# VH-VL binders against Lon protease homolog 4, chloroplastic/mitochondrial (LON4), part 3

Target 1, 223 residues: Lon protease homolog 4, chloroplastic/mitochondrial (LON4), of Arabidopsis thaliana (Mouse-ear cress) (q9m9l7r79to301)
Amino acid sequence: VIALPLPHKPLIPGFYMPIYVKDPKVLAALQESRRQQAPYAGAFLLKDDASSDSSSSSETENILEKLKGKELINRIHEVGTLAQISSIQGEQVILIGHRQLRITEMVSESEDPLTVKVDHLKDKPYDKDDDVIKATYFQVMSTLRDVLKTTSLWRDHVRTYTQACSLHIWHCLRHIGEFNYPKLADFGAGISGANKHQNQGVLEELDVHKRLELTLELVKKEV

## First folded at step 1 (VH-VL)

Design cc2 (from cc1 with heavy chain K99G G100Y Y101K S102W S103L G104R W105S; framework fv_cemiplimab)
Fold by ESMFold2-Fast, scan of step 1:
Structure cc2 (fold): chain C 223 residues (1-223), chain A 120 residues (1-120), chain B 107 residues (1-107)
Amino acid sequence: as target 1 above (223 residues)
Amino acid sequence: EVQLLESGGVLVQPGGSLRLSCAASGFTFSNYYMTWVRQAPGKGLEWVSGISYSGGSTYFADSVKGRFTISRDNSKNTLYLQMNSLKGEDTAVYYCARGYKWLRSYFDYWGQGTLVTVSS
Amino acid sequence: DIQMTQSPSSLSASVGDSITITCRASQSISRYLNWYQQKPGKAPNLLIYAASSLQSGVPSRFSGSGSGTDFTLTIRTLQPEDFATYYCQQSYSTPWTFGPGTVVDFR
């Protein structure tokens, strides 16, 4: 799949993300992917770059235009997200996150845009009746309900979730009650104020109990 | 329990060839990036080569590029390093190591090493 | 290639001392730095990854810190088994590069 670098945050499964693709070759490749009815790419978070001393978003996006092939693969995280290409309007591309991916190798070192082979990741098996895991799940659920009722900081993130959670708080509260353990962990991380490294940690964690624990830490900070 | 066992280190003349093997056990070999790291007598560690999970991507330090080839046989849980056109500066203990992640590789388990001596 | 340097190149210490060794990268590597311990005649062991994450089974007296270009490894209350050579390694970009090592000798 085409490897799309994300400058600011990882794409969490279940969420929409607008990106701006200024490289004509990358944009053309995404258009071709849609034409071939294979409207998917891999979305991977950029590693930090302290040489820019926390550069502005514009400076980070300018760097993306220069990174290609081997140089680009060294600058992205190995674990990312299978992204459905929902729409392309000029340079704006809307991505929908579906599942976790792991880069296994490059298709070619000289290929532009960067194309990689990936493994589709699956959660490690877990016992849904385990009392400790169940307790953590309910703590996450309880904390999320408090966050949804109390704070407006999450409003923009809730609006980017693919399920109907943006119209009325009661619809959102009812919906999350039906989430399985992995889906709740992902949702909670995605609407939290977590920095990109914390969200990347959640994305990389295939142990469901530990992922719930990571999410719990993130959402507790929002109350 | 994770185990890595290197073999093949021997005295070889300059210009010669040698193949090193690393037998892995105690983990799913095909899920890990594997690497060779060497250490010359009395010197520090130098990364030599690495190979992706499937073996489709290989990486080399500039000092060995064109002379060394890395490969793996996932059905036998074995990693190989083919060394050609050996030079005196290639004299070192060669370690086999397991990489946690390809793009953020830290080496969590190492073999005991095999000594390669290149001299007349 | 990213060049790594360590200081001091060697130090002498006694059991019970607290010591600090430093590692510097020629360019920013964010937090992608690992620390290894190597005892004479033995293979290296991973101590710390991602600058500050302690590897499973490693005693809590070891700790790492830093980001960007400057990193430190601290060993609190040095034990006899801690006399060894310590190496840092950047995992930001290939080729992977190691520091030249810091030898911790018994005084």
Scores: ipSAE 0.007, ipTM 0.530, lowest interface PAE 8.9, mean pLDDT 83

Design cc3 (framework fv_cemiplimab)
Fold by ESMFold2-Fast, scan of step 1:
Formats: sequence, C-alpha cells, structure tokens
Structure cc3 (fold): chain C 223 residues (1-223), chain A 122 residues (1-122), chain B 107 residues (1-107)
Amino acid sequence: as target 1 above (223 residues)
Amino acid sequence: EVQLLESGGVLVQPGGSLRLSCAASGFTFSNYYMTWVRQAPGKGLEWVSGISYSGGSTYFADSVKGRFTISRDNSKNTLYLQMNSLKGEDTAVYYCARSKYYLGSGSYFDYWGQGTLVTVSS
Amino acid sequence: DIQMTQSPSSLSASVGDSITITCRASQSISRYLNWYQQKPGKAPNLLIYAASSLQSGVPSRFSGSGSGTDFTLTIRTLQPEDFATYYCQQSYSTPWTFGPGTVVDFR
C-alpha cells in the first residue's frame, strides 16, 4: 500500500481525517488507486525530530515535501492504520480509518509515492466474561457517557467518527452501548484530548485490557 | 523462481557506446528498485546505478555520472544500462540485481544475474 | 562517500574452524550493513542483511553482528563450500559502497 505520513496525529480506526496532499505524484497515485477500485492506503504518524525542535504546520509540510522513499520510511512510526480513500477534492483527501497495520517491508525505493508491505494487526484474544476486563469496559462506557452528556466540547470530535451522531447526542450514546471492547477503547481515545504520543500508544496496544485501561485514563481527565 | 539475465556485453573501442539489458522473471518487476553493480577483472564490487520501481528516480556513482543512463520497461520486465563515452576503466562484469528494503536498515540486493562482460580496449 | 574497509584482506583456514571477518565504516551507519558471498566465477549472493538478519536459505553457521562503525561476519564450523570472497556493503546512504573483500582460502 501507499504510505501516507500524518504530521499531527494518528488515524484512529473508525474516524474520518481530512489531509492535504500537495505532492502531485502522490495525489495522482491516490486518484489512480480509486479509479482501479483499490481505494486504500496506509496512514502513519510522523516521528518527532531527533533534535528537540518544535515543528509548526508549515514547517512539517515543507519537510514532508522533501522526505521521499527510504528517508520517509525512517521518519514514520511502523504501526499505522489502513485508510480508505473516501473522497478527493483538489488537494484535499478524506481518509477513513479501518484497522491497525504494521509496516514489514518497503516495496519500492522510488522517491514517491512510498509503497510498503504491511501486516494487518489483530487484537490478542481475551475473555469477554473476565470480571476485571468487564469492569474496566463498563468504567470506560460510564465515563464516556458522562463526558458526552456534560460537555459541548466533544460535539465536534464525535462528528469525525464514522458511526452516525448527526441527529442528536443520544444517538451517539446508543451506538456506544453496542461497541465491543476494542472499538470502545479506540472511540474513547479518539474523542479524548490525548496528544499524538498517547493516541499512538493506544493504536499500538494489542492487549485489549491494557488498551481499555489506557483509554480510561485519557477519558477520566475530561470529567 | 526469481531470475535475472544480463546481455549485451561485448568488446568496444574507447569512446564508444553500448547498451546492456537485464531480463527479469519470476517476480513482479514493477514493485522493485533495480540496480547495476560492476566488477573489474580481479577486483571488488562497485555499485554503478539504481532506478526506482517506476523509473521516476535514477541514481549514479560519480565515476559514471553524465556518461551512463539507466532505464526500465516494466511492460517487458527489462532493465537497461546505456553506456556512453566508454573508458578502459569501465571494463568489468556488469551485474543486474534486485533491491529490497528493510525498515530501519536500508536496501540490500537479494537476487543477482550471472553478469555480462564489457571490455573497453582498442 | 562512506568508505568501507575489511580485515583481514585474506585468511587461510581448515574445515571445522570458526572464522571472523571484520568490516569498518568511515562513519556511523547504525545497522545499515549487508554481507555477500562470491564464489570463483559466480555472481555474489546475499548472506546477511540489516547487520544480523540471516537471508532465507543461508546456513545457520553464518551470523552477523555489530552496529555503528564496526561489524563482524562469523562462520562457525567452516565447510569446503565456504571458500569464497566475502564483501560487506553499507546501505545507509547513496552511493552504496562495498568493502574491498576478504578472501577465504583453505590451508
């Protein structure tokens, strides 16, 4: 798959993310992918600089225009997300996150677009009836319901989630009740105020109980 | 299964031109960076040139820059090396090789052809 | 350009011996180093990539180690078919550069 670098935050499964693709070669490859009925790419968070520099959006965009091939692959996290290319309007590309991926190998050493081989990651098996995991799940659920009911801040965040929340907030509350353990952990992390490193940590955690605990810590800060 | 077969190596006069070909089979040729590596008689390996999977990026050793051109035809699974202004120092066996990339450790050449001998002499 | 050196330039060993070949880079290349074997009259073949990863089909008696500027290739229990020239190659930056080679001769 084409490997798209994300400068500011990882793409969490279940969420929409608009990106702007300035490189005409990358944009053309994504358009061709959609024409051939293969509308998927990998989305990978850009690593922090080795120096303690703080990067601005314009600085990060300039760096992305220069990072190609193997230099780019060395600058991105190896765990990312399978992204469906939902639409392309000029330079704007809308991505939908589906599942976690791990880069195993670079398919091409050309400058652009960077293409990689990936493994589709699966959650470690867990016992749904384990009392400790179940208790953590219900704590996350309870905390999320509280956050959604008590703050208007999260209305814009939940709008980026693919499950419908357009009619009223109770629609979102109803959907949450149907989530399995991994999906609830991902949703909670995605609507939390977590920074990119915290969200990347959630994305990389394949132990469902640990991921729920990470998410619980993030959402508790919102109440 | 993976096979690379070079051809075109002959005796040429100094200042002459020659095109080498490498026929690839047993893998999806268009998914791989390809390279030429040469070896002068009795000497070590010297990287010459590389080309991206699409042909959009090309790379050359300083010793051949400006004189050699690398290209590929993905529809024919064939890699080419156009050599111009040949010098005696270009006398070598020329190998075609497939390049793979491993995350965090760079490129390596996992399959090589048999080589084709180019002799530059009057 | 990154210069690669190998030591020794040649060595003589007997079947059953364990041998070590050293490769040094003129600057740090992390783990971006590969090892190749070339038998007389044949094309090179890949032995080790990423400093220590054994290529599929290569006997387990071959192993690689090192990082930064110093790397080693070790062959345990040397076999007759191991008579060959061994080359290291840095994959850190273009132009790719090879070491001058180490010739392994039988006593």
Scores: ipSAE 0.000, ipTM 0.427, lowest interface PAE 16.5, mean pLDDT 81

Design cc4 (framework fv_cemiplimab)
Fold by ESMFold2-Fast, scan of step 1:
Structure cc4 (fold): chain C 223 residues (1-223), chain A 119 residues (1-119), chain B 107 residues (1-107)
Amino acid sequence: as target 1 above (223 residues)
Amino acid sequence: EVQLLESGGVLVQPGGSLRLSCAASGFTFSNYYMTWVRQAPGKGLEWVSGISYSGGSTYFADSVKGRFTISRDNSKNTLYLQMNSLKGEDTAVYYCAKGRSYFYGMDVWGQGTLVTVSS
Amino acid sequence: DIQMTQSPSSLSASVGDSITITCRASQSISRYLNWYQQKPGKAPNLLIYAASSLQSGVPSRFSGSGSGTDFTLTIRTLQPEDFATYYCQQSYSTPWTFGPGTVVDFR
């Protein structure tokens, strides 16, 4: 799959993200993927530079225009997200996150765009009836309901979720009540004010109980 | 203790088959790319095969393609190398090695197991 | 396949010397070159990855440099335990390939 670098945050499964692809070769390859009815790419968070002011969005955007092929693969996290290409309008591409991926090898070392082989990641098996895991799940759920009811800080984040959460708060509350453990962990992380490293940690955690605990820590900071 | 332990190396006749095993301990086996590297007596290192952390992708040196198969059982923390149609030139110490990452070397090695192909 | 060559095939040195080993790839491998040390009867150990990054636990007298097709391993102030065979290896693409090795012997 084509490897798309994300400068500011990882793509969490279940969310959509607009990106701007200025490289005409990359854009053409994405358009071709949609035409071939294989509308998928990998979306990978860009690694930070040592002690450089990586907090500058403009500086990060400039570096993306310069990174190509093998230099690019060395600058992205190896765990990312399978992204469905939902739409392309000019330079704007809308991605929908589906599941975690890990890069195993580069396919196109001397050609743009960067193409990689990936393994599809699966959650480690867990006992949904385990009392400790269940307790953590209910704490995440309870905290999310409080966050959604008591402040409006996450409204923009909720709007990027692909399910019916953007029209009215009670639709969102009903919807999340039906989430399994992994989906709730992902949703909570995605709507939280977590920085990119915290969200990358959630994305990389395949142990469902640990991922719920990471998400609980993030959403508690919103209350 | 982080450790890889190979087993299965024996004397085998040309044209024979043999399966090597590598038992991993002290790290999360299912998170790492794994490889087999061999070394003929008195000669240099030769990479033989590699397998992705999930087992979904496998890779082989040209000298062994079609004859060797690599596999892993993540539930048992074990890596395998199935060797078929063995030739005298396959005589070597076979090392199991853990990838540091997909691009950054092999940071943990087993002690090796000797395979001798001779009549 | 990417071919790797090393120079010299062997060298003799004394404790306290500084030595340099070179490695060349048949095509550009960017910085995806690793260096290994192997002592007689032992498995190799990783010294340097990504051309210049020192593996944890490896003494600072070891250093690597280079990119593209030309790479060097330098050992400063050679110690008795440094007499060994050294191999470079590309991890740019499969099949991974090793150089033929450089034997560092006591003079």
Scores: ipSAE 0.006, ipTM 0.474, lowest interface PAE 10.9, mean pLDDT 83

Design cc5 (framework fv_cemiplimab)
Fold by ESMFold2-Fast, scan of step 1:
Structure cc5 (fold): chain C 223 residues (1-223), chain A 121 residues (1-121), chain B 107 residues (1-107)
Amino acid sequence: as target 1 above (223 residues)
Amino acid sequence: EVQLLESGGVLVQPGGSLRLSCAASGFTFSNYYMTWVRQAPGKGLEWVSGISYSGGSTYFADSVKGRFTISRDNSKNTLYLQMNSLKGEDTAVYYCARVRGYSYGFPFDYWGQGTLVTVSS
Amino acid sequence: DIQMTQSPSSLSASVGDSITITCRASQSISRYLNWYQQKPGKAPNLLIYAASSLQSGVPSRFSGSGSGTDFTLTIRTLQPEDFATYYCQQSYSTPWTFGPGTVVDFR
C-alpha cells in the first residue's frame, strides 16, 4: 500500500482525518486507488524530530514534499492504520481509519510515492468474560459517559468519529454502549486529549486489556 | 486511436483574455491527468499547467500563476485553459497532452497538434 | 523549482552514428524522467518514460538510463528521421520542468 505520513497525530480506527496532499504523485496514486475500487492507503505517524533531520523543515504540513523513499520509511512509525480514502477535493483528502497495520518491507520499485508491504494486525485473543478485563471495560465506559456529559471536549473530537455519534449526546451514549472492548479502547483514545505519542502507544498495543488500561488513563485526565 | 485537438488560438492584445479548448477522443478521458505545454517561437518547451482526474487538483508554472486557470469537463471529454491578463511573453503554440499515471512516471504520452496564441498590439 | 540542463545544446552527426545526450536535474528526481523528440513544425513525441522504459512504437535503437540527477538518452545507428530536437522532462514535482533541448543536425 501507499504509505502516507501523518505529522501531528495517528489515525485511530473509526475516525475521519482530513489531510492535505500537495504532491501530485501522491494525489494521483490515491485517485488511481479510488478509480480501481481499492480506495485504501496506509497512514503512519512521523517519529519524533531528530535535530539533524527535522530542524531544517519549515512546516510539518510540507513533510510529504520533503521526505522520500528510504528516508521517509525511517521517519515513520512501523505501526499505522489502514485508511480508506473517502474523498479527494483539491489537495484535501479525507481518510477513514479501519484497522492496524505493520510495515513489513518497502517496495523498492515504488519509492515515490512510498509503497510498503504490510501485515494486517489482529488483537491478541482475550476472554471477554474475564472479570478483570470486564471491570476495566466498564470503567472506561463509565468515564467516557462522564466526559461526554460534563465537558465540551467531546464535541470537537467526536465529530470526527465515523458512526452517527456526533449528532447528539444521546446517540453517542447509545452507540458506545454497543462497542466491543477493542472499539471502546480506540474510541476513548481518539476522543481523549492525549498527545500523539500516547495515542500511538494505544494503536500499537495488541493486548486488549492493556489497551483498555492505557485508554482509561487517558480519559480519566478529562474528568 | 487517441486524439487531442486544440482550438482557440488567436491574436490578442496585451491585457486581454482567451480560452483554449482541447477535445479528447479514443480513451477514457476521466482516467487521466491532463496538461498544457507551450512553446514560444524558436524556443523550447515550457510546462504551463496540469489537472487531476476529477479536476479537484490543479497545478501551475510560476509564470502563469494567478492569471491562468485550468479546468475540465469529463462529460464532454474537454480540457480548458482560461488565460487572463495576457502578456507578450505568453505568445506561443499551446499543446494539450495526456499524462499517463504515476506508476509510469507521469509521461506526456499523447499530444495535440497545438494552437498558436499571439499576444501583440 | 527543479532545473533541468542538457548537454550538448547541439550536435552534428552522420547516419549510422551512435549518439548520447545527457540530462541533469538540480536535485534527485528518482526515475521520474521522460524523453521527447520534436521535429520542425510538429508536436513532441514521447520516446522514453520512467528514465529507461521505451514507449510503444518507438524504435529499439532509442534507450534511456540513469536515476537521481544524471540521465542519458542513447540513439544507436542514427537514421535520417532521427534528426530532431530532443527534450528531457522531470515529472517528480510540480512545476514539471523541461530541459532546454538538444538539436541533432546532419554532419
Scores: ipSAE 0.006, ipTM 0.595, lowest interface PAE 9.3, mean pLDDT 85

Design ea1 (framework fv_ecleralimab)
Fold by ESMFold2-Fast, scan of step 1:
Order: structure tokens, then sequence, then C-alpha cells
Structure ea1 (fold): chain C 223 residues (1-223), chain A 122 residues (1-122), chain B 107 residues (1-107)
């Protein structure tokens, strides 16, 4: 898959993310992927350098334009997200997250768009009837409902979650009641005010109970 | 079609007690947060309290003026919401509405009952 | 405890635009819902989540919410719009909070 670097936050499964692709070679490769009915790429968060004080969007975007091939693979997190290329208009590309991926190796050695081989990751099995896991799930659900009732900022975040949520907030509120444990954990993390490192940690956690606990910690900070 | 019907209102003396009921139909009552909202004659809407769905823990919360005197409960087998009012004061005189933020606990109220009048006087 | 303030009354001429405000500390960070109540009737939801309209509510009703003030706007006012209007938010410490209500008079 083509490896797309994300400067500001990871793509959480179920969420839309607009990105701006200024490299014409990358943009052309994504357009070709859509034309061939293989409209998928990998989306991977950029690693922060130890000396990086850059929360600057402009500075991060300049770095993205300069990183190519092997240099880029060393600057992105190994775990990312399978991204569906939903639309391309000019330099704007809309991605939809589907599932976690882990980079196994680089395919392209040239400065063409970085292409990597990936493993598709699956959640570890869990007992949905376990009382402790169930209690954590209900705490996450209850906290999310309270937060969504309270803040317009969180309402803006939920607009990035699937087509249904982009229409009206009540579509999200209705739908989340039916979420399974992994999906609720992902949703809660994605709409939370968590920083990119916290959200990357949620994305990397394949133990569903631990992921729910991480998400609960993130959403509780909003109350 | 969502329907909410309040009953049990009437005249009570200060210090007395009264129990209101709200019969619900047209939605999965057990999944819904249920609220009581009151309105004194000629005055504005005032939230009384709520009870969460079983899924969300079935807990109750109350507005400061009624805390310790009023109790909200529900019977999901009968699709009925209750408000037990004790130590009634003249300031409790109001039309009491049953409302729900539907099964999604949305925080807004798209369905209201007709209201039932509670008058607290000598 | 969180409080919402509305003007007691607002007057509008037939066919003109009415604006009803709802003030609260940093209310722009909260979701605001609006209800219409006519004499002898239960409240009716007219706007939810700042600006969304329920099915059956005409497009003349719109909402906005920014900073310390939320506004319900009723364009091309009709006689039938005469009613009391209430704003409402959810606050984590006080749960449901209503404004004091605004009586809209259509002249």
Amino acid sequence: as target 1 above (223 residues)
Amino acid sequence: EVQLVESGGGLVKPGGSLRLSCAASGFTFSNAWMHWVRQAPGKGLEWVGHIKSKTDGGTTDYAAPVKGRFTISRDDSKNTLYLQMNSLKTEDTAVYYCTTDYYDSSGYFDYWGQGTLVTVSS
Amino acid sequence: SYELTQPLSVSVALGQTARITCSGDNIGSKSVHWYQQKPGQAPVLVIYYDSDRPSGIPERFSGSNSGNTATLTISRAQAGDEADYYCQVWDSSTAVVFGGGTKLTVL
C-alpha cells in the first residue's frame, strides 16, 4: 500500500480525515489507485524527534514535502490505519479509516511514493460477558454521552465519524449505543481531546479491555 | 409514535406527599433516560430531575430545590416513570411534565407529555 | 451552578426577523436547544444542537451559538410564531439548565 504520513494525529478506524497532498507524484498515485478500484492506502503518524518543539502545522507540512522513500519510513510510526481514499479534489484527499495495520517492509526503494507491505491487525479475543470489561464499556458509554451533550467542540469532532454522524449529531448518539467494545474504544479516543501520542497508544493497543481503559482515561479528562 | 401521559396531580397541603406517574409508549422505554420538568403558573421551565436507563446504570439526579424531598423511579416492565414528592412546599406548585431525550440520551427533549397540575396550598 | 439568561420579551413586526438571545458563560462551548411553548400546551423542540431543525420545523427558524451568546432567529415572522421560547443546555455539574424564557409578541 502507499504509505501516507500524517503530521498532526493518527487516523482512528471509523473516522474521516482530510489531508492535503502537495507532492504531485503522491497525488497522481492516489488518483490512479482510485481509478483502478483499489482505493486504499496506509495512513501513519509522523514520529516526533527528541529535539522537535514543532507543534507548528506549517513547519510539519514543509517536512512532509521533503521526506521521501527510506527517509520517510524511518520517520513514521510502524502501526497505522488502512485508509480508504473517499475523494480527491485538487490537493485535498479525504481518507476513511478502516482497520489497524503494521508495516512489515518497504517495497519501493526509489523516491516514488513510499510503498510498504503491511499486516492487517486484529483485536485479541475477549469475553464480552466479563463483568469488569462490561463495567469499563458502560463507563466509557456514559461518559461519552455526558460529553456529547455538553460541548460544541466535541460535536465538531463527531462530524468526522462516518457518513451518518456528518448529517446530524443524533445519528452518532443513536448509533454509539449499538457499538461493540473495540468500536466504542476507537470512537471515544477519536473524539476526545487527546494528543496525538495518546491516540497513537490507543491505536496500538490490541487488548480490548486495555484499550477501553485507555479510552476511559481520555474521555474522563473532558468532564 | 411516542406518547407520554402524566397522571396523579392534585391539591395537597404544605408538608404533604403526592406521587406522579408517566405512562410511556411508542419507544423502547428501558433504553431511555426519563426526566421530570415543572412549570409554575406564569413562570418558566425548571428541570426537576432525571433517571438514567438500566444500560447507563439507572442512577438519579435532582435539581437543588427538590434534592432530598423528591424521588424518581421507573418500572420498565410497565413502561412507567414515577415522581414521589415529599415535604411539599407552596413553591412546588406547578404543572409537571414527563419528557425523554429518547433512547439515545441526546440531552434535548423532542417528546413531552401533556403535564399534570400539582397545587400545594392550604 | 450554571445559569442561562434570556430577555423577558421581544417584539417583532409581521414579516420581519426576530432574534432571541440566550446568554451563559462560555455557552459557545455547549450545545444549545430551543423550545417553543404556546398557551396551554407542552413545549415543542424547534432547534437542537445549536442550529439543527427537527422534522416539521420551517426553515425560517435558525440558530447560532458563539462565545457567551446563543441566538434563535425567526425570519419572516408569522402570527403563529407568537409564543414563549426557552433555551436549554446540559451542564455536567447541574445537568439540565433552562433559560428563563422569552415571550415573543408578533405585532
Scores: ipSAE 0.006, ipTM 0.532, lowest interface PAE 10.2, mean pLDDT 83

Design ea3 (framework fv_ecleralimab)
Fold by ESMFold2-Fast, scan of step 1:
Structure ea3 (fold): chain C 223 residues (1-223), chain A 123 residues (1-123), chain B 107 residues (1-107)
Amino acid sequence: as target 1 above (223 residues)
Amino acid sequence: EVQLVESGGGLVKPGGSLRLSCAASGFTFSNAWMHWVRQAPGKGLEWVGHIKSKTDGGTTDYAAPVKGRFTISRDDSKNTLYLQMNSLKTEDTAVYYCTTEGWYDSSGAFDIWGQGTLVTVSS
Amino acid sequence: SYELTQPLSVSVALGQTARITCSGDNIGSKSVHWYQQKPGQAPVLVIYYDSDRPSGIPERFSGSNSGNTATLTISRAQAGDEADYYCQVWDSSTAVVFGGGTKLTVL
């Protein structure tokens, strides 16, 4: 899959993310992928650079244009997200997150877009009837309902979620009641306002109970 | 038809007790968060307290003026909400409304209201 | 404890626009619901989640919420709009909070 570096935040499964692609070769490759029946790429958060602690968004975009091949693979997190290429309008590309993946090896070492082989990650098996995990799930659900009722997170963050919540928040409150444990954890993290490192930690956590606990901590900060 | 019907209001002396009931019909009561809201004669709406659905923990919360004196409970098998009022004060005189955050689930807004039951605390 | 402040009364002429405000610290970060109450009747939800209308509420009712003030707007006011109006929010520390209410008089 083509490896797309993300400077600001990881792509959480279920969410839309607009990105701007200025590299003509990368853009052309994404346009070609979009024309296929399975138009996908990998989206990976950039690692912090010790020499660029205070980079602005503009400076971050400049560094993205300079990183190619082997240099880029060393500067991105190994765990990322399978991203569907939903639309391309000029340099703007809209991605939809589907599932976690892990880079296993680099395929392309040329001046062509970085291409990597990936493993599609699966949540560790869990017992949905386990009382402890169920209790954590209901705490996350209850806290999310409280946050969505008491704050304006629904205006911006909730509207970036797919499948989701339409234009109307009370449909969202109904809909999330039917989320399975992994989906609720991802949704809560994605709307929580957490920083990129916290959300990357959620993305990397394959133990569903631990991921729900991480999400609970993030969502509680919103009340 | 979706409906809430309060009952149990009446005249009671200061320091007395009274139990209000709210009968729900036409929606899945067990999934609903239920609230009591009161209104003193000629005054505004004042939230009394709520009880969450059992799936959301069945916990209760109360407004400061009634905390420790009032208890909210529910019987999902009878689709009925209760308000047990103890140590009543003249300032508790009000019409008591039963309401829900949404008829089917918790929407945060009070879509369905009963017609209210009058509680008068007077010597 | 969190508090919402409304004007005691607002007057509007038939066919004109009424605006009822609800003030609270950083209320724009909360979702505001509005209720209409006529004498001897239970409250009726007229706006929820800042600007959404329940089924059966006419389009001339609208809402907004930003900063420290939420506003219920009633355009083309009718005699039947004369009522008390209450704003309401959820607050994580105090739970449900109602404004003091505004009496709308249609002249």
Scores: ipSAE 0.006, ipTM 0.511, lowest interface PAE 10.4, mean pLDDT 83

Design ea5 (framework fv_ecleralimab)
Fold by ESMFold2-Fast, scan of step 1:
Parts: sequence; structure tokens; C-alpha cells
Structure ea5 (fold): chain C 223 residues (1-223), chain A 125 residues (1-125), chain B 107 residues (1-107)
Amino acid sequence: as target 1 above (223 residues)
Amino acid sequence: EVQLVESGGGLVKPGGSLRLSCAASGFTFSNAWMHWVRQAPGKGLEWVGHIKSKTDGGTTDYAAPVKGRFTISRDDSKNTLYLQMNSLKTEDTAVYYCTTETYTYSGSYEYFDYWGQGTLVTVSS
Amino acid sequence: SYELTQPLSVSVALGQTARITCSGDNIGSKSVHWYQQKPGQAPVLVIYYDSDRPSGIPERFSGSNSGNTATLTISRAQAGDEADYYCQVWDSSTAVVFGGGTKLTVL
């Protein structure tokens, strides 16, 4: 799959993310992929620089245009998201997150765009009827309902999940009531005020109970 | 672009069997809940059943009129949905549509934003 | 079993407003979706989650849902709006439920 670096936050499964692809070779490859049966790419969060901190979006975008091959693979997190290429309009590409991926091998060492081999990740088995995990799930659900009812700030965050979760808060409340445990954890993290490191941690956590606990911590801060 | 293409319809005698296929492209099939909806000639839409994504358990549910006679399955490696119809009755005569919602992770079952063209199944002597 | 009731037919004059109702017990607590079907064609989603429009559906199409009745409203009706219209909900006991359909005639 083509590896797309994300500078500001990871793509959480279920969410839409607009990105701007300025590299014409990468853009051409995505347009070609969209003509295939399954127009997909991998989306991976950039690692923080230890010695060279990028504080502005402009600086980060300039760095992305210069990173190639091995330099890029060493600068992205190993765990990312399978991204559907929903639309391309000029330089703007809309991605939809589907599932977690782990990079296993770089295929295109010296060529643009970076292409990697990936494993599709699955959650560790869990007991749906376990009282402890069930209690955590309901705490996440009730906290999310409280946040969605009490602040208009969440309307723009929620819009990035689905059009069903727009300004019409009760549509979103109805919709999330049907989420399984992993999906609720992902949704809650994605709409929380979490920084990129916290959201990357949620994305990397394959233990469903622990992921719900991480999400609960994040969403409680919003109330 | 999202496409759903049904095939396998035809004329069959009462008590016979048919297998319908739906070839999907343009979305992450493995994360989608897939549905079959039918429409008898000149009649309304009727839900037949669904199969959930693997993430949501991969289980199936059926409408009462077809339960025990129809089986829904999927092959995620081929992006294909199937409907195995056994013990067919004249009342099963309908256009069968493959449908899904493509906007949500792990699929959705609430509404259908994409439909195939349908495939006609006629159960008659 | 949960049931949705629609009128069999509705007529509207060209350029006027058509209203198609979908009645169900406490339907206002459910999300209603609407489909348009023209002869020989597959259904097309025109409204989802009571009032949201898919990309490509004109603003003339709108929806509402309150109490026991959901309504699809088509303003400035055009000849091309002639079709059957179906409402649909998800119900926990019956899964997907469709209304019986309403034939819209544009005079």
C-alpha cells in the first residue's frame, strides 16, 4: 500500500480526514489507485523529532515534501490506518479510516511514493459478557452522551466521523448506541480533545478493555 | 466509485435452489454490513437479511419469511456477497438487490446509500 | 412487529410542494431514511437520518420526523420527481422496516 504521512494527528477508524497532497507523484499514484477496485492507502502519524521540533503546520508540510524512502519510513509510526480514498479535488484528498495496520516491510526503498507491506491488525479476543469490560463500555457511552448534550464545541469534531453525527446531536446519540466495544473506544478517542500521542496510543492498543479505559480517561476530561 | 453488481438470477421451479452473487468494489468490503433486499413485481421493498462485518461478529440475520431456507455468506478476499436460496416458493419471485452503507467503520445497518441494479428471480413452473 | 404506513399515492402540480408522510408508533424516536425509485431502476437514497441529504440530492428535498409521523417534502416539484418513495427505519425487534411506498404523480 502507499504510505501517507500524517503530520498532526492519526486517522482513527470511522473518521474522515482531509489532507493536502502537494507532491504531484504521490497525487498521481492516489488518482491511479482510485481507478482500481479498492482505492486504499495506509495513513501513518509522523513521529516527533528529538532534535528538530516542528511547531508550525507550514514547517511540517515542507518536511513532508522532502522525506523519501527510508527517511520517511523511519519518521512514521509503525501502526497506522487503512484509508479509503473517498475523493480527490485538486490537491485535496479526503480519507476515510477503516482498520488498523502495522508496517512489516518497505517495498519501494528508493522510489516515490513510499510503498509498504502491512499486516491488518485485529483486536485481542474478549468476552462481551464480562461485567468489568461491560461496565467500562457503559461508562464511556454515558460520558459521551453527556458531552454531546452539553457542548456545541463537539459538533465540528463529531462531523468528521459521519454525516449522521452532524449538528443534529440526537442522530449521533442514536447512532453510537449501536457501536460495539472497539468502535465506541475509537469514536470516543477521535472526538476527544486528546493530543496526537494519546490518540496514537488508543490506535495501538489491541486489548479492547484497555482501549476503552484509555478512551474513558480522555472523554472524562471533556465533561 | 462504489459499485455493486448482482448476478445469478433466473427461472427456477418451486422447491428448487439458486445462488445469487454480489460483486462489490470502491469501498472496504470487509468492514461493511451487507444486506439483501427484494422487490416482488409491482410491490414494495422487503428486507431479506444481512451479514455483519468480521469486526462486528460476522453473524447473519434473516426476515421471518426466508429464515431456515436462505443463507447469506461473504468472501472478503473476493469482495463478494452471496445469497443461497433453497426450497424456493412462488412468493420468492422478486428482483433481489445487494445494498450497503459505505460511510461508517465496521459497517452500518441503518440506511443504504448504494444499491446494485438487481437480479430477477422467477419461481414458476 | 413494527409497521410503517404511507399513503398509496400523492399528486402535486408542477412547481408546487409535495408532502409524503410515513406513520409509525413513536417514529420520532427512530431515524427515518427515504428512497426514490423510478420504473426499472434501483432505489436511490434521497434523505437519511430524518433530514440529511446525500451529495447530489437537490435542496428541494427535505425531511422531518416528530411524534408519530415523518414527512418527506419536495418543493418546486419537477416532472423528474415522479417516482415511488419509500420510508425506512431500523427497529431492534424487526431489523430493517420499509413503508409500503407512495407513488408521486406530477401533474
Scores: ipSAE 0.000, ipTM 0.420, lowest interface PAE 15.5, mean pLDDT 80

